# VHH binders against p49116: the designs that were tried, part 337

Target 1, 238 residues: p49116
Amino acid sequence: EGPLLSDTHVTFKLTMPSPMPEYLNVHYICESASRLLFLSMHWARSIPAFQALGQDCNTSLVRACWNELFTLGLAQCAQVMSLSTILAAIVNHLQNSIQEDKLSGDRIKQVMEHIWKLQEFCNSMAKLDIDGYEYAYLKAIVLFSPDHPGLTSTSQIEKFQEKAQMELQDYVQKTYSEDTYRLARILVRLPALRLMSSNITEELFFTGLIGNVSIDSIIPYILKMETAEYNGQITGAS
Below, E stands for the ipSAE of ESMFold2; O stands for the ipSAE of OpenDDE; V2 stands for 0.75 times the mean of E and O plus 0.25 times the DockQ between their complexes.

## First folded at step 27 (VHH)

Design rg28 (framework vhh_brivekimig_d4; at its last look DockQ between E and O 0.01; V2 from the best seeds 0.00; counts 0 for: pae O 15.2 > 2, placed apart)
Fold by ESMFold2, look of step 27:
Structure rg28 (fold): chain B 238 residues (1-238), chain A 120 residues (1-120)
Amino acid sequence: as target 1 above (238 residues)
Amino acid sequence: EVQLVESGGGVVQPGGSLRLSCAASGFTFSKYAMAWVRQAPGKGPEWVSTISWRGGTTLYADSVKGRFTISRDNSKNTLYLQMNSLRPEDTALYYCTRHPYSIPFKGDYSSQGTLVTVSS
């Protein structure tokens, strides 16, 4: 019954906290990341196919893929966010933690490798000049992944993923008809998302979390919040 | 200056109830999300519940869901936690926090805390 995504699902506009501080700090980085997370989750919530799966399935699905959606969002919004500047600030803060003996050498290696993988993923997406339609379909393919453990309705989720793949194929063939390999080049980037650690993403972008709170536990709050209520908070019109 | 002053703690028997209050001053209360956090002796802080700035969205830790209710009255600048069916493992110092972030991270201001003891 109609396309999986409409033109309203292509718009993905991230609003950064104002003003940008002269020296980036944990507050600015965490709020910027939080806004991207909300935008990504509310984007997923707006999809009729997602809504049709039911609330428990929605929460489980987003818990399984939030880091992949977040990473696609980072790539799509890298310029607006000044992501390279944010990552540089994180690396500088990490150097201070090393001097204070707060982290083990193995953990530091894991974190630095993750930063490198994230930068290379974002660079590869920028080199391909992935457009807003392609990002929307890639996010849908990631969202409707039936192979995550613990999911219900996996047959229906698989059908939605296949529909997202078909719509991406149709879009690329019509829009980039002269570029025979574009679809293949795009799709081979997706496995890199599974290599991203949600634990390390939390440490990089969400360092203010209280010890018993993870992004997994916050997801129902994000999904329940009305878009208008959230927008009122971030505009300062409260 | 920002002030958060809580009250309503005390000793209660298992199965009992308590209502905690957190009075806010020195800032525009209605512009902030608020949370309750608890800390048992010798343990780190444990998030209990969060409420959005207008009160439209709430979230609870699994350990208290169905037993605790967070609420706020923006006209009185007051945050509440209704605690029912209390258990010995709920014994902790309870404090309220103010949240400037879009996600309920560690608050930028916290009250000093009120002790809740659940025992015979």
Scores: ipSAE 0.412, ipTM 0.722, lowest interface PAE 2.9, mean pLDDT 86
Fold by OpenDDE, look of step 27:
Structure rg28 (fold): chain B 238 residues (1-238), chain A 120 residues (1-120)
Amino acid sequence: as target 1 above (238 residues)
Amino acid sequence: EVQLVESGGGVVQPGGSLRLSCAASGFTFSKYAMAWVRQAPGKGPEWVSTISWRGGTTLYADSVKGRFTISRDNSKNTLYLQMNSLRPEDTALYYCTRHPYSIPFKGDYSSQGTLVTVSS
C-alpha cells in the first residue's frame, strides 16, 4: 500500500482576495475565510484515501471536522492572511455590536474567549514552527478521526488515521532527529482544536456572506464543486 | 438488509487467472467505496484492494499490486476483482466489504466469501 499523502498534498497555498480594502471589512474577512474553507475541503478531496471512503462517508467526515481543518488552515496561513489583523478587525466589529447592545454579556464573553483560543492556538503553532509536511499530516489525522458520531466505515477511517500518524512519525524522525519529543509536542496541540466552537467560528468568519446558511449545509456542494469555481459561487463575491 | 454475495472462486494453477464478483444489495451501492479482503488458512484477514464510489480511485496492497485489478459496475451493483499471475500465497477465502480493514465476517452484512485455491 502506498503512502497516505504525497508531496502534492503538502502544498497549501491560499490566495487572498484582491484588492485589499483600505480597512478590513466584513466582506473581505468572510471572503478570505471562504477561500480558506474551500481550499481545505478540496485539499481533503484530493487525498486518494478520502475518495476511497465513498461520498456519504466523505461528506460526514468533513461535516464533523471542518472547523478543525479550518482552524489548522488559519494557523498554517496566518502570515499570508495577516490573521492577527483580521482578528483585530473582527474584535473591532464586535465592539460595534457591543456598543449597539446587540449581544448579551455572556455571548460577548463566549465570542471573545473563542477569539482568544484561536489566537493562542495559532501562536502556539507558530512557536513550534510547524512545516508544510507536518501540517498536511496533522490535517489528515484530524480529517480521518473515527470518533465522531454517526460515521460509517469507522475501521477504515481509523486505519487511515493511523497511517497518517505513522507517516508523520517517520517524517519527524527523519527530518528532526535531534528533537526527540517534537512529535509529542505537535500531537499534543490537537486537543485544542476540539475546544473550538464551530458555531462561533461560523459566526465570526462566514455570517457576513452566507447569512442564515450553515457551513454544514453547503459542505456537500463544496465537495462537488470544481476547484476553480469556489470563488463567487457560494461566497457571492463579485 | 445489507447483503454481499461473492462468487468466482475456484482452483487454479500458479500463473493462472480468476475473476471474482460481488453482488451487493440492501444499500446504495454507488455511494460507497468497496473493498476486497482475504483470509488465508491459519492467518488473519488481509486487505487486498479498495475502489472509490465512482471507481476513479483504486488502491492495492503491495502483495497484489500489478497483478490484481479492482473494478465496479454501479448499474449492476457489482464489484469485481480480476486476479492475474496468481501465486500459491494468494490462496484464501475472499470477501467483499464496505470496510476494507475490517475482519471479513465482521460487519453489518452477510457474506460467505469465495474460495480461491492456487496450487500445482
Scores: ipSAE 0.000, ipTM 0.235, lowest interface PAE 15.2, mean pLDDT 87
ESMFold2 (binder alone), look of step 27: mean pLDDT 80; pTM 0.821

Design rg29 (framework vhh_brivekimig_d4; at its last look DockQ between E and O 0.01; V2 from the best seeds 0.00; counts 0 for: pae O 14.4 > 2, unsure alone 63.8 < 65, placed apart)
Fold by OpenDDE, look of step 27:
Structure rg29 (fold): chain B 238 residues (1-238), chain A 120 residues (1-120)
Amino acid sequence: as target 1 above (238 residues)
Amino acid sequence: EVQLVESGGGVVQPGGSLRLSCAASGFTFSKYAMSWVRQAPGKGPEWVSTISWRGGTTLYADSVKGRFTISRDNSKNTLYLQMNSLRPEDTALYYCTRYPYSIPFKGDYSSQGTLVTVSS
């Protein structure tokens, strides 16, 4: 049995919409987020173990963890995305909604807290200086999570997750031998992903693009998308 | 009801070959990855091989890599395992399953397995 991940799975390059507008409008934000989402799902599809789970299981798995994968992607691509600027723009747009009294006080609080959690998570990952290999393995660990309800092949998923964990451990021991607690510090960040609402993430990053359509509903289509079509999305959209 | 029926087992000499079959029913076979697992006497179940729903991806345990070939015919709802260069250590009860690494007699399906004996 070969490794779960190869060097090809370490590469995770997000191409931002061009040109960057002077003012980060909702379209720019949503397009950026969409590209990241597609990249994340494309990445998952590229894993042989993921392919080996079958179509139904694959779809269910991604539906269950897309928000976590997306969030890890945000953290990993934070510099390229200028995530802080994007988040600030989102807040500014939110302020407009607040001013127009379109949101309840409770909802405002929820959304602001979510943005805070997201920023804190990404900052924490940056402080840890997580490298591309570590991100790849972390994404694999969250992808192959057997604890989501309604999944099939949970035993297989669990084994893949264990394999991801083992490979991460080996990598960290080899690469960061002087830091005996690095693995623990990295893994302890994963629970924070479960604290983030997929619904709020969808609202913040995707509502302007997909309208009333849910990410959940489009996941099957993204997963069936050909690579060429994906590339067209990345290069053709502005 | 999910049903998996294995066949093709038998007694062979070392270096011999066998082809196992698994007939599947009770679920949409073409949408599931399928696996072979085996259980040797006195040992726990061991994962052998997995094939993706369309057959485009195949995975093998190190112990069988290069000797065994997993395949499927979705039109027939059948999973196959071609076993070449068989060794005594390949002796086991072989099961097909949707859940690799699971205990073969546990789960949401009925399976009896097929016995493969490699002996001089």
Scores: ipSAE 0.000, ipTM 0.238, lowest interface PAE 14.4, mean pLDDT 87
Fold by ESMFold2, look of step 27:
Structure rg29 (fold): chain B 238 residues (1-238), chain A 120 residues (1-120)
Amino acid sequence: as target 1 above (238 residues)
Amino acid sequence: EVQLVESGGGVVQPGGSLRLSCAASGFTFSKYAMSWVRQAPGKGPEWVSTISWRGGTTLYADSVKGRFTISRDNSKNTLYLQMNSLRPEDTALYYCTRYPYSIPFKGDYSSQGTLVTVSS
């Protein structure tokens, strides 16, 4: 009956590893991305509606949408992360891989196209000046997506998504009353998130995972963590 | 700086047991989740198990669930893997990592791992 999100769900503060190295490297990029991932997962599991769905459903939802939540987090935190600098460093690494024949040309083209789509998405969100309330509701809409295969409790998930959409609509209409089309412009950005490949996101930001390990395989661990352990993962220390 | 030293490997018959250790130095061990990863001859690395920083949560690959037990002693900066009911397909080089701050490029590891061979 209450609102889907409270004010504590609007706050989304990413703390970067300090100091930033003289040149960006895989360690810094992976630590920064890991902090954002854990911040995003901590945010999701703090929502009472999410907690009400049960552990199996929670795991299935997060496995299905973690990349979309992560991408929204990248857009929201692009300035504090210096995302454009990180992406430039990744592009330089890919160019060196071509020169050394370490990756296939087809794979590199696929990854470069993904980088351009990601940059365009983040730029479009910045141009719309999406605020913290809007990001929180967009993340909730993405999290409570009933369309993913293999989900249980899809009727309840759909109800939570509809509630997030209604609360976003109410917020935008009240806060941006002079901008009749703002809600439509915001919502039209959501389909781009489904085009983002979780496989390529792992390659770009999570090259610290080795072998057959993937973000999908660690999600049950992430969801079971105690709050004190999250603080260590989010900050890289205490 | 960061050093992880694996030990306890050896040759064992199918159905046997081994206990691996990973001694950590150069970082605050108690603030990190830790993982075991293995690499069989001619194959890529395979994640085996992860344990939370206080040891309250453990995760296992399906291939080892029920047979392997991960544990840690934060007072000794040591990670353990108890391997029971060993099978020939468990033959691999085993090494430990700081999860999720793993490092993928050449020269980032000082560790060589510990070899486990399961054969009659």
Scores: ipSAE 0.006, ipTM 0.291, lowest interface PAE 10.4, mean pLDDT 80
ESMFold2 (binder alone), look of step 27: mean pLDDT 80; pTM 0.808

Design rg3 (framework vhh_brivekimig_d4; at its last look DockQ between E and O 0.71; V2 from the best seeds 0.00; counts 0 for: pae E 2.6 > 2)
Fold by ESMFold2, look of step 27:
Structure rg3 (fold): chain B 238 residues (1-238), chain A 120 residues (1-120)
Amino acid sequence: as target 1 above (238 residues)
Amino acid sequence: EVQLVESGGGVVQPGGSLRLSCAASGFTFSKYAMSWVRQAPGKGPEWVSTISWRGGTTLYADSVKGRFTISRDNSKNTLYLQMNSLRPEDTALYYCTRHPYTIPFKGDYSSQGTLVTVSS
């Protein structure tokens, strides 16, 4: 019963650490990425269909798709984040790592290819002028993917994904009625998310986590965080 | 000046218990998430547990889940780790680290460490 998403699920406001340093550093990049990660995970948690699946299923779904949600978030918030500037700083850091023999040539190639693919994805989304409603439905489609290994309740998850697809279709047809191909152009962007490596995303945006901890390991912490702690965590400066 | 001073390490038999403390000074303790990290001889650092800045959210490594309890007292600026059912593989140098609450799991200051030895 009822729509999968409401207008409250369209709001996706990222605030950046203030002030932006004259020279970007690992701390600023990691704080910015953490804010986006928390915003993305709590966005998922706010969806009634997600809540209905139970905590174990919630954790499994988010572990399976966090990188895709994060990448959609990067694209959606690219201007607020000054993502182009952040990626340029990362490239500069990689050049220094080559000079200091810290990374293998194969690894550097993999990381640079990933950065290029991320830039291409974000540019394609900006060219299409994807709006907040469309981003919300795309995130729901990747969140409720029944084909990830190890999931339970896959029949219900598939029904939620189909509902997200139907709601996106209805929204696009109603809002962009004179753009016959918009839905198709939006949906063909999703396969590019499979090119995004979670390992490389962690290397780019979440370097130096304590004791070899991965984002996969901390997802239950993020999902369980109390509302009061969540609000303070998301706004960062407060 | 930021200081983290831990205590409570020692030698204990398998199955025993220890309680570690980490006293904080020189910063607003209640604005930071805190973690315990351990490093066994010849191995790299291993994350043990994290507690949020208000203490409402905790997380544990699988290897210690159900045996260790992290807690904090923000009025005393102190972090704790209660270690029960200790095993020889828990032998390590244990230290605490703080995280800005905006960047959990990326420590910006760590204590020197206290040795825990579990042996028969």
Scores: ipSAE 0.455, ipTM 0.749, lowest interface PAE 2.6, mean pLDDT 86
Fold by OpenDDE, look of step 27:
Structure rg3 (fold): chain B 238 residues (1-238), chain A 120 residues (1-120)
Amino acid sequence: as target 1 above (238 residues)
Amino acid sequence: EVQLVESGGGVVQPGGSLRLSCAASGFTFSKYAMSWVRQAPGKGPEWVSTISWRGGTTLYADSVKGRFTISRDNSKNTLYLQMNSLRPEDTALYYCTRHPYTIPFKGDYSSQGTLVTVSS
């Protein structure tokens, strides 16, 4: 069997909405996040191993880990996205909600803590200077997590995860031979992803969704959409 | 001026069928994903279905999956909703909305909608 990932999976280029508004409004934030989400999902879809799991399993897998993938994407694209600015804008919007007494104190705390965790995670990844290969493998490890409830083909998923881990190990050993503990430092960041609430992430970045539509419900739509169709839409809408 | 005009609503018996249309004008229809949303009396808006800008991708609410079909004709600037096997719980005012973004966000245009009543 060939490698889990190829060089084509290392490329992860996010195109931001244009033009950038004077004020980072909810729509800009949501569109930016949406593009990242699409990019992340289509990245997953481009992996042969992912395709081999079948549509139902694929959908379930992405539903289980979209928040983690999204967060890794945020970290990876933090500079291009001006993530700090986006987060600041989100906080500002939150403050407006606070002033309008729409949120409880506890909820405010939760949301603020989540934002802090996101920022810290992204900062930590930046400090580690994670490269494109490492991100790709980390995303694969996160994607092929067999420990989510309700998954089918868990043995196969586990095998793919192991393969991702092995390839990451080999890459790090080869590329960063002088840094003996780099792999460990990288992997130890993954638990932080599990501490982040998908619900809060959704509320922060995707507030403009229709009614009761959730990321969970949209995932099948994203996975079904042709990449060309998606690219055409983002180009046409800008 | 952006305009969406729904039609095709009416009164049908349970198990019946209706086809809704949404005529779009005042914007480039083919560049927007479109959705149907419905609002039952006394309830909030409920998302029904979404179709991509080229029509290659569709999504349905679980409540209508297998019964409703969303389609579009970009040459006619028209969105459609074929509703089969209608149920009383499908009774609602149905709206079409456009989505200028990749993910279907809330519609940026308000229309009058078309009333669908399913009653024995």
Scores: ipSAE 0.344, ipTM 0.694, lowest interface PAE 1.9, mean pLDDT 90
ESMFold2 (binder alone), look of step 27: mean pLDDT 81; pTM 0.822

Design rg30 (framework vhh_brivekimig_d4; at its last look DockQ between E and O 0.49; V2 from the best seeds 0.00; counts 0 for: pae E 4.3 > 2)
Fold by ESMFold2, look of step 27:
Structure rg30 (fold): chain B 238 residues (1-238), chain A 120 residues (1-120)
Amino acid sequence: as target 1 above (238 residues)
Amino acid sequence: EVQLVESGGGVVQPGGSLRLSCAASGFTFSKYAMSWVRQAPGKGPEWVSTISWRGGTTLYADSVKGRFTISRDNSKNTLYLQMNSLRPEDTALYYCARHPYSIPFKGDYSSQGTLVTVSS
């Protein structure tokens, strides 16, 4: 059988809104995060193994793992996004919310702890110098996770995950043959992804979605949509 | 200045029908995707449906799918919501919203809305 991923799945090109504003604000942060979310879900959609599972299974898989995919995307694109600057802007916003008594102190503590965990995850990935091939396989491993409740075709999902793991192992051994422990160092970072809260990710990056819509509820629409189909202002069309 | 004015709300019996309208001004209506949002008393806002800028694609919340139909007339700068088989849980203040951003559900709310009450 052919490889799980091709070179098109290694390419992960995030473009930022232009021009960058004088001060990073909620609108710039939300648009930047939305572009990453779209890119991540369309990346998953582009995988032939994913397509083979069918639309209902596709939706279930992405609902189960979207926050892990998004967090890997944040780490991969941290430099082009200036993620440290974005997180600093969010922290300043949270401090203003305390001064205006708009959030509970316990919630703000939870959010600040999440920001710290996210920063440490991104720093650890940068220290390991994770390359685009490794990111693509890690994303595939979290995408094809068979242990989420309510999934159908779990045997096939498990086979795809095993294939992603094998291809990652082969890639690391071929490309980093003198670094015996690299695969182990990479794999021990995965559990941190499952500790990331989707609720807090939504609060940090997706403030202002219409109607209190959660990300998992719009996933079927994101998987089907292109932004140009829905809004002419984005394309410049009249 | 962007202005959205909802109308067509009222009191109807369960199982009844109602057609909402949203008159748009202050922007090029035909270039924007549009949504309906509702807010029941004491609850947060709930997304109802979205229509693409040319009208070729429509999306619905599961709670209204098959009962509601979103449409638009770009020549009249007007958005519509046909509401059939109404239930008491559809009782809410209904707003239309414009989508100026690339993410499909981030939009501008109206401050007014139109009230729909479904009661036996």
Scores: ipSAE 0.208, ipTM 0.556, lowest interface PAE 4.3, mean pLDDT 83
Fold by OpenDDE, look of step 27:
Structure rg30 (fold): chain B 238 residues (1-238), chain A 120 residues (1-120)
Amino acid sequence: as target 1 above (238 residues)
Amino acid sequence: EVQLVESGGGVVQPGGSLRLSCAASGFTFSKYAMSWVRQAPGKGPEWVSTISWRGGTTLYADSVKGRFTISRDNSKNTLYLQMNSLRPEDTALYYCARHPYSIPFKGDYSSQGTLVTVSS
């Protein structure tokens, strides 16, 4: 069988909404986040192994790991997104809520800690100078995680994860032969993703969702949408 | 001025059908994803369904999947919701909403809604 990922899966280009507002508002943040989410999901969809799992399994898999994929995407696109500025804006918006006494002290702490963890994770990835190939493989490893509850075809998922790991190993050995422990340094970052709450991430980046809509409920919509259709909407809505 | 005007609501018996319409004006309808949202008395807004700007992609809440069909006619600037096999729990004020972004994002427009009552 061929490789899990090809060079086409290494490309991960996020286009930010334009123009950037003078003040980063909830709309801009949400749109930026949504574009990253779409990019991440469509990236996953472009993997033949992912398609081979079937629609139901695919959806379940993405529902289980969207936060981790999203976070890796944030790290990878941190520069383009001006993530630090976005996070600062989020904090600023949060402060308004704090002033209005809408949040408990404990909740504030949780949210702030989450923001801190997110920033630290992205900083750590930047320090490691993770390249596009490594990100692609890391995303694949995260995507094809068999340990999520309720998944079907777990054996197949595990095989794909192993393949991703092997390909990453081969790539790192080939590209960074002088750095014997690079693979280990990269992989030990993954546990941090599991410490991040999807709920809090959703609250931070997707506060403008209608009603009881959740990222979980939108995932099938994202996965079904044609990339061209999505891009067309982006162009039209700008 | 952006306008969304819902119609088609009424009183039906359980198992009955209704077709809701949302007439859009004041913006380029074909560039926006659209959704139906409903609000029952004493409850918060519940998302019902979403359709992409070209109509190529649809999504439904589990509560209405298989019974409701969202569609649109961009030439008429109209959004539709075909509701079949209606249940008492479907009783609500139904709103249409536009999404300036790719996901169902809360807009700045307030709709009047159309009332759907399902009762025996």
Scores: ipSAE 0.492, ipTM 0.768, lowest interface PAE 1.4, mean pLDDT 91
ESMFold2 (binder alone), look of step 27: mean pLDDT 81; pTM 0.812

Design rg31 (framework vhh_brivekimig_d4; at its last fold request DockQ between E and O 0.60; V2 from the best seeds 0.00; counts 0 for: pae E 2.1 > 2)
Fold by ESMFold2, look of step 27:
Parts: C-alpha cells; structure tokens; sequence
Structure rg31 (fold): chain B 238 residues (1-238), chain A 120 residues (1-120)
C-alpha cells in the first residue's frame, strides 16, 4: 500500500481568466470560481484511493464536501485569484443591493458574516504559511470524511482519512521539525470549514452558472466528464 | 460567427409532446458540451438539461427527469430536446447554450429562444 497522494497531487496551479475585465463582474467572478472548483474536483477524481470507492460513493463524498474543498482552494490560491479584490467587489455589490432594497436584512447579515469568516480563515492559513503538501493533505482529510450522513463504505473512507492524517503528520514533523505545535495549529483550522455555507458560497461565486444551476446538481457530470473535455491547463504541472 | 438557432416551439395541451432543435454553426459543434435552459414569464433562467460533447453523458434537472430527453447529432450539428408529458409549469422560453471548452456549465453563447406554451 503506497502513499495516499503522489507528487502529482501536490501541484495545484490555478490559471485565471484572461483578459481581466476593467470592472469585476458576476461573469468574471463565476469563471474564476468555476476554474477553482473544477480544479478541485479534478484533483479529487485523480486520487487512486478516491477512484477505488466507486462512482456512487464518489458522488456522495463530493456532494458532502465540495464547499470545504473549494474554501481550502480559495485560501491556497488567494493571491493568484486576487481574492481580496473579488470579495471587495462582492461587498460593493451587496451595498448597492441594500440601497435598492433588493435583499432582506437577515440575508445580508448572513452573507456579510460568511464573507468575514472566509477572510479570517484565509488570513489564518496565510499567517501559518501553509505549503502545497500541507494543503494537499488537508484536502484529502476533508474529502475522506466518514462522518457525513448518507455515506456508504465509511470504514474504508475512515482508513483513507487516517492515512492522510498520518502522512501529514510525517511531512510536518520532517519539514518543520523545530515547530512542535505546527500540526496542531493546522488541524484546529479544519472545523471552521464545516461552518461555511454551500448556499452562500453559491450566491457569492456561482450566480453566473448556466440557468442558475446548483453545484450539487452538476457533481455527477463533473466526476464522469471525459478528461479531453476537462483541459489540463486548469491543473498545475510540476 | 457562432450561431445557435432553435426551433420546434409552440402550443400544446397538458400531457402533450414537443421536440426542440438547436442548429449550430460557426464552431466545431462536436467539441462542446451543450445545455437547454428555460425561462418562464417573469422568472429567472432555469437550467433544464446538459449533454456531453460526444453524447455519452446526460444530466437533467429534477423537475424534468423522466419526461425530457436531451440528445445530439454531431454529423448534423444539431442539439435536441424531446419533451414528453408536458405540464403547464413547463411553459417557458427555451434556449440552448454552449459550454466553453474548458469550463463546463459556464455558458458562453446562447440562442435567442423558442416559446413553449402548455395550456388547455
């Protein structure tokens, strides 16, 4: 039984849409977010342990965790995406919607709280200087979460998660040997991901999808999509 | 110039059937996944169905699953939607949308639409 992830799973290179519009808009934000989401789904699909679980289990796992994977991707790619600029544009749009009385006050509060939590999560990950290996193992831990309701094969999923945890521990201990508490500081960030709302993430980043389709609805297609349809330019190469 | 031209709309009774077509030109049709989208009067757009570039994978909104069938003929550059067991709630402007090569479900070109009215 080899390592859970190979070096190809550590590379995570996001390519942004070009050209950048003069003013950020729903279409640019949605295209940028879609590239990250599909890079994340392609990453998950390429893992042999994930493939071994079968298509129905794959769909269930990704439906359960896609927002957590996406949020880790936002943190990892925050500089490349200019995430702070994107979030500022979203906040400005929300401010205009308030002036036009288009959104309820309760919904606006929920959305602004979510944006704040997202910014704090990304900031905390940046302060820890989480590297590409650490992100890859964190994504694997999130992907192979056996405690989501409705999953089958939970014992095998748990074994894969434990393997990801062990490999992360070994990596951190070898690479950051003088920082005794680094692993603990990294792992305590994960519970915040469960508090991120997939509904609000769709509102923030995915309102530009065809016919307002939900991410949940498209997951089976993305997982079965032929590799030739999914261009390797979105995935990084080391 | 990319063009998508749909046809086949009309008025039908509840329980009836219609077949929509979307003729593509100005691009290599067989290299793109395609979708149908509908927009009811006074409502926002609603995704209906998607088909992969070679036709091997299809996906349907829950509201139409089992009643609608998406298909394509890459030799004729044409996308189809067979609509059976139509309901008044299916009344909408139906249009087809091309997926960008590298970014599924983020449409880049859409047709103008054909009206489907389901009424007694």
Amino acid sequence: as target 1 above (238 residues)
Amino acid sequence: EVQLVESGGGVVQPGGSLRLSCAASGFTFSRYAMSWVRQAPGKGPEWVSTISWRGGETLYADSVKGRFTISRDNSKNTLYLQMNSLRPEDTALYYCTRHPYSIPFKGDYSSQGTLVTVSS
Scores: ipSAE 0.579, ipTM 0.822, lowest interface PAE 1.9, mean pLDDT 87
Fold by OpenDDE, fold request of step 28:
Structure rg31 (fold): chain B 238 residues (1-238), chain A 120 residues (1-120)
Amino acid sequence: as target 1 above (238 residues)
Amino acid sequence: EVQLVESGGGVVQPGGSLRLSCAASGFTFSRYAMSWVRQAPGKGPEWVSTISWRGGETLYADSVKGRFTISRDNSKNTLYLQMNSLRPEDTALYYCTRHPYSIPFKGDYSSQGTLVTVSS
């Protein structure tokens, strides 16, 4: 059996909406987030092992880990996205809700803590200077997590996760041979992803969704959509 | 001028069928994903279904899966919703909305909607 990931899976290029406005409105934030979400999910879809799990299992798997993948994507694309500016804009938009007394004190605290955790996580990843290969393997590790409830083919998922881990280890050993503890430093960042609420992430980055639409509900749609179809629409939009 | 005009609503008995249409004008219809959204009296908007701009992919709310079918004819600038096995809870004002991107965010255009009433 071949490697879990190839060099083609290392490329993770996010194209931001252009031009960037002086004022980041909710639409810009949502569109930016959507592009990252598509990129992340289609990245997962491009992995042969992921495809081998079948459509139902794939959907369930992504539903379970989309927030973690998205967060890793935020970290990886933080500079291109101007993430700090986006987060600041989100906070500013939240101020309106606060002023209108639409949120409880507890909810405000939760949301602000979530933003803080996102920022800290991304900063920590930047400090570690995580490269494209390492991000790819980390994403694979979180993608092929067998410990989510309701998953089928858990044995295969576990196998793929182990393979991702092994390949990451080999890569780090080869590329950063002088840094014996780099692998450990990288892996210990993963637990932070599990502390982040998918619901709050959705609220912050996908506020513009229609009514009862959730990321959970659109994941099958995203996974089935051809990349060219998605890209074709965003480039042709008037 | 951007226009979306819904039609096909009416009164039907439970178990009946209706076909809604949404006629689009004033923009390049084929470049927009489209959705149906419904709103019952006193309730918020409920997403019903989405179709990609090429029509290759569709998505449905769980409440309508297996009963409703969304489709489009880009040559006619028209969106459709075939509603079968209608239930009283399907009673609502039905709107079509356009999405400049594939994700069903709130539309940028407000229409009049078409009323669907399911009653015995």
Scores: ipSAE 0.754, ipTM 0.878, lowest interface PAE 0.8, mean pLDDT 93
ESMFold2 (binder alone), look of step 27: mean pLDDT 81; pTM 0.826
OpenDDE, look of step 27: ipSAE 0.752; ipTM 0.882
ESMFold2, fold request of step 28: ipSAE 0.538, 0.488, 0.346; ipTM 0.797, 0.779, 0.666
ESMFold2 (binder alone), fold request of step 28: mean pLDDT 82, 81, 82; pTM 0.820, 0.826, 0.826
OpenDDE, fold request of step 28: ipSAE 0.528, 0.743; ipTM 0.787, 0.870

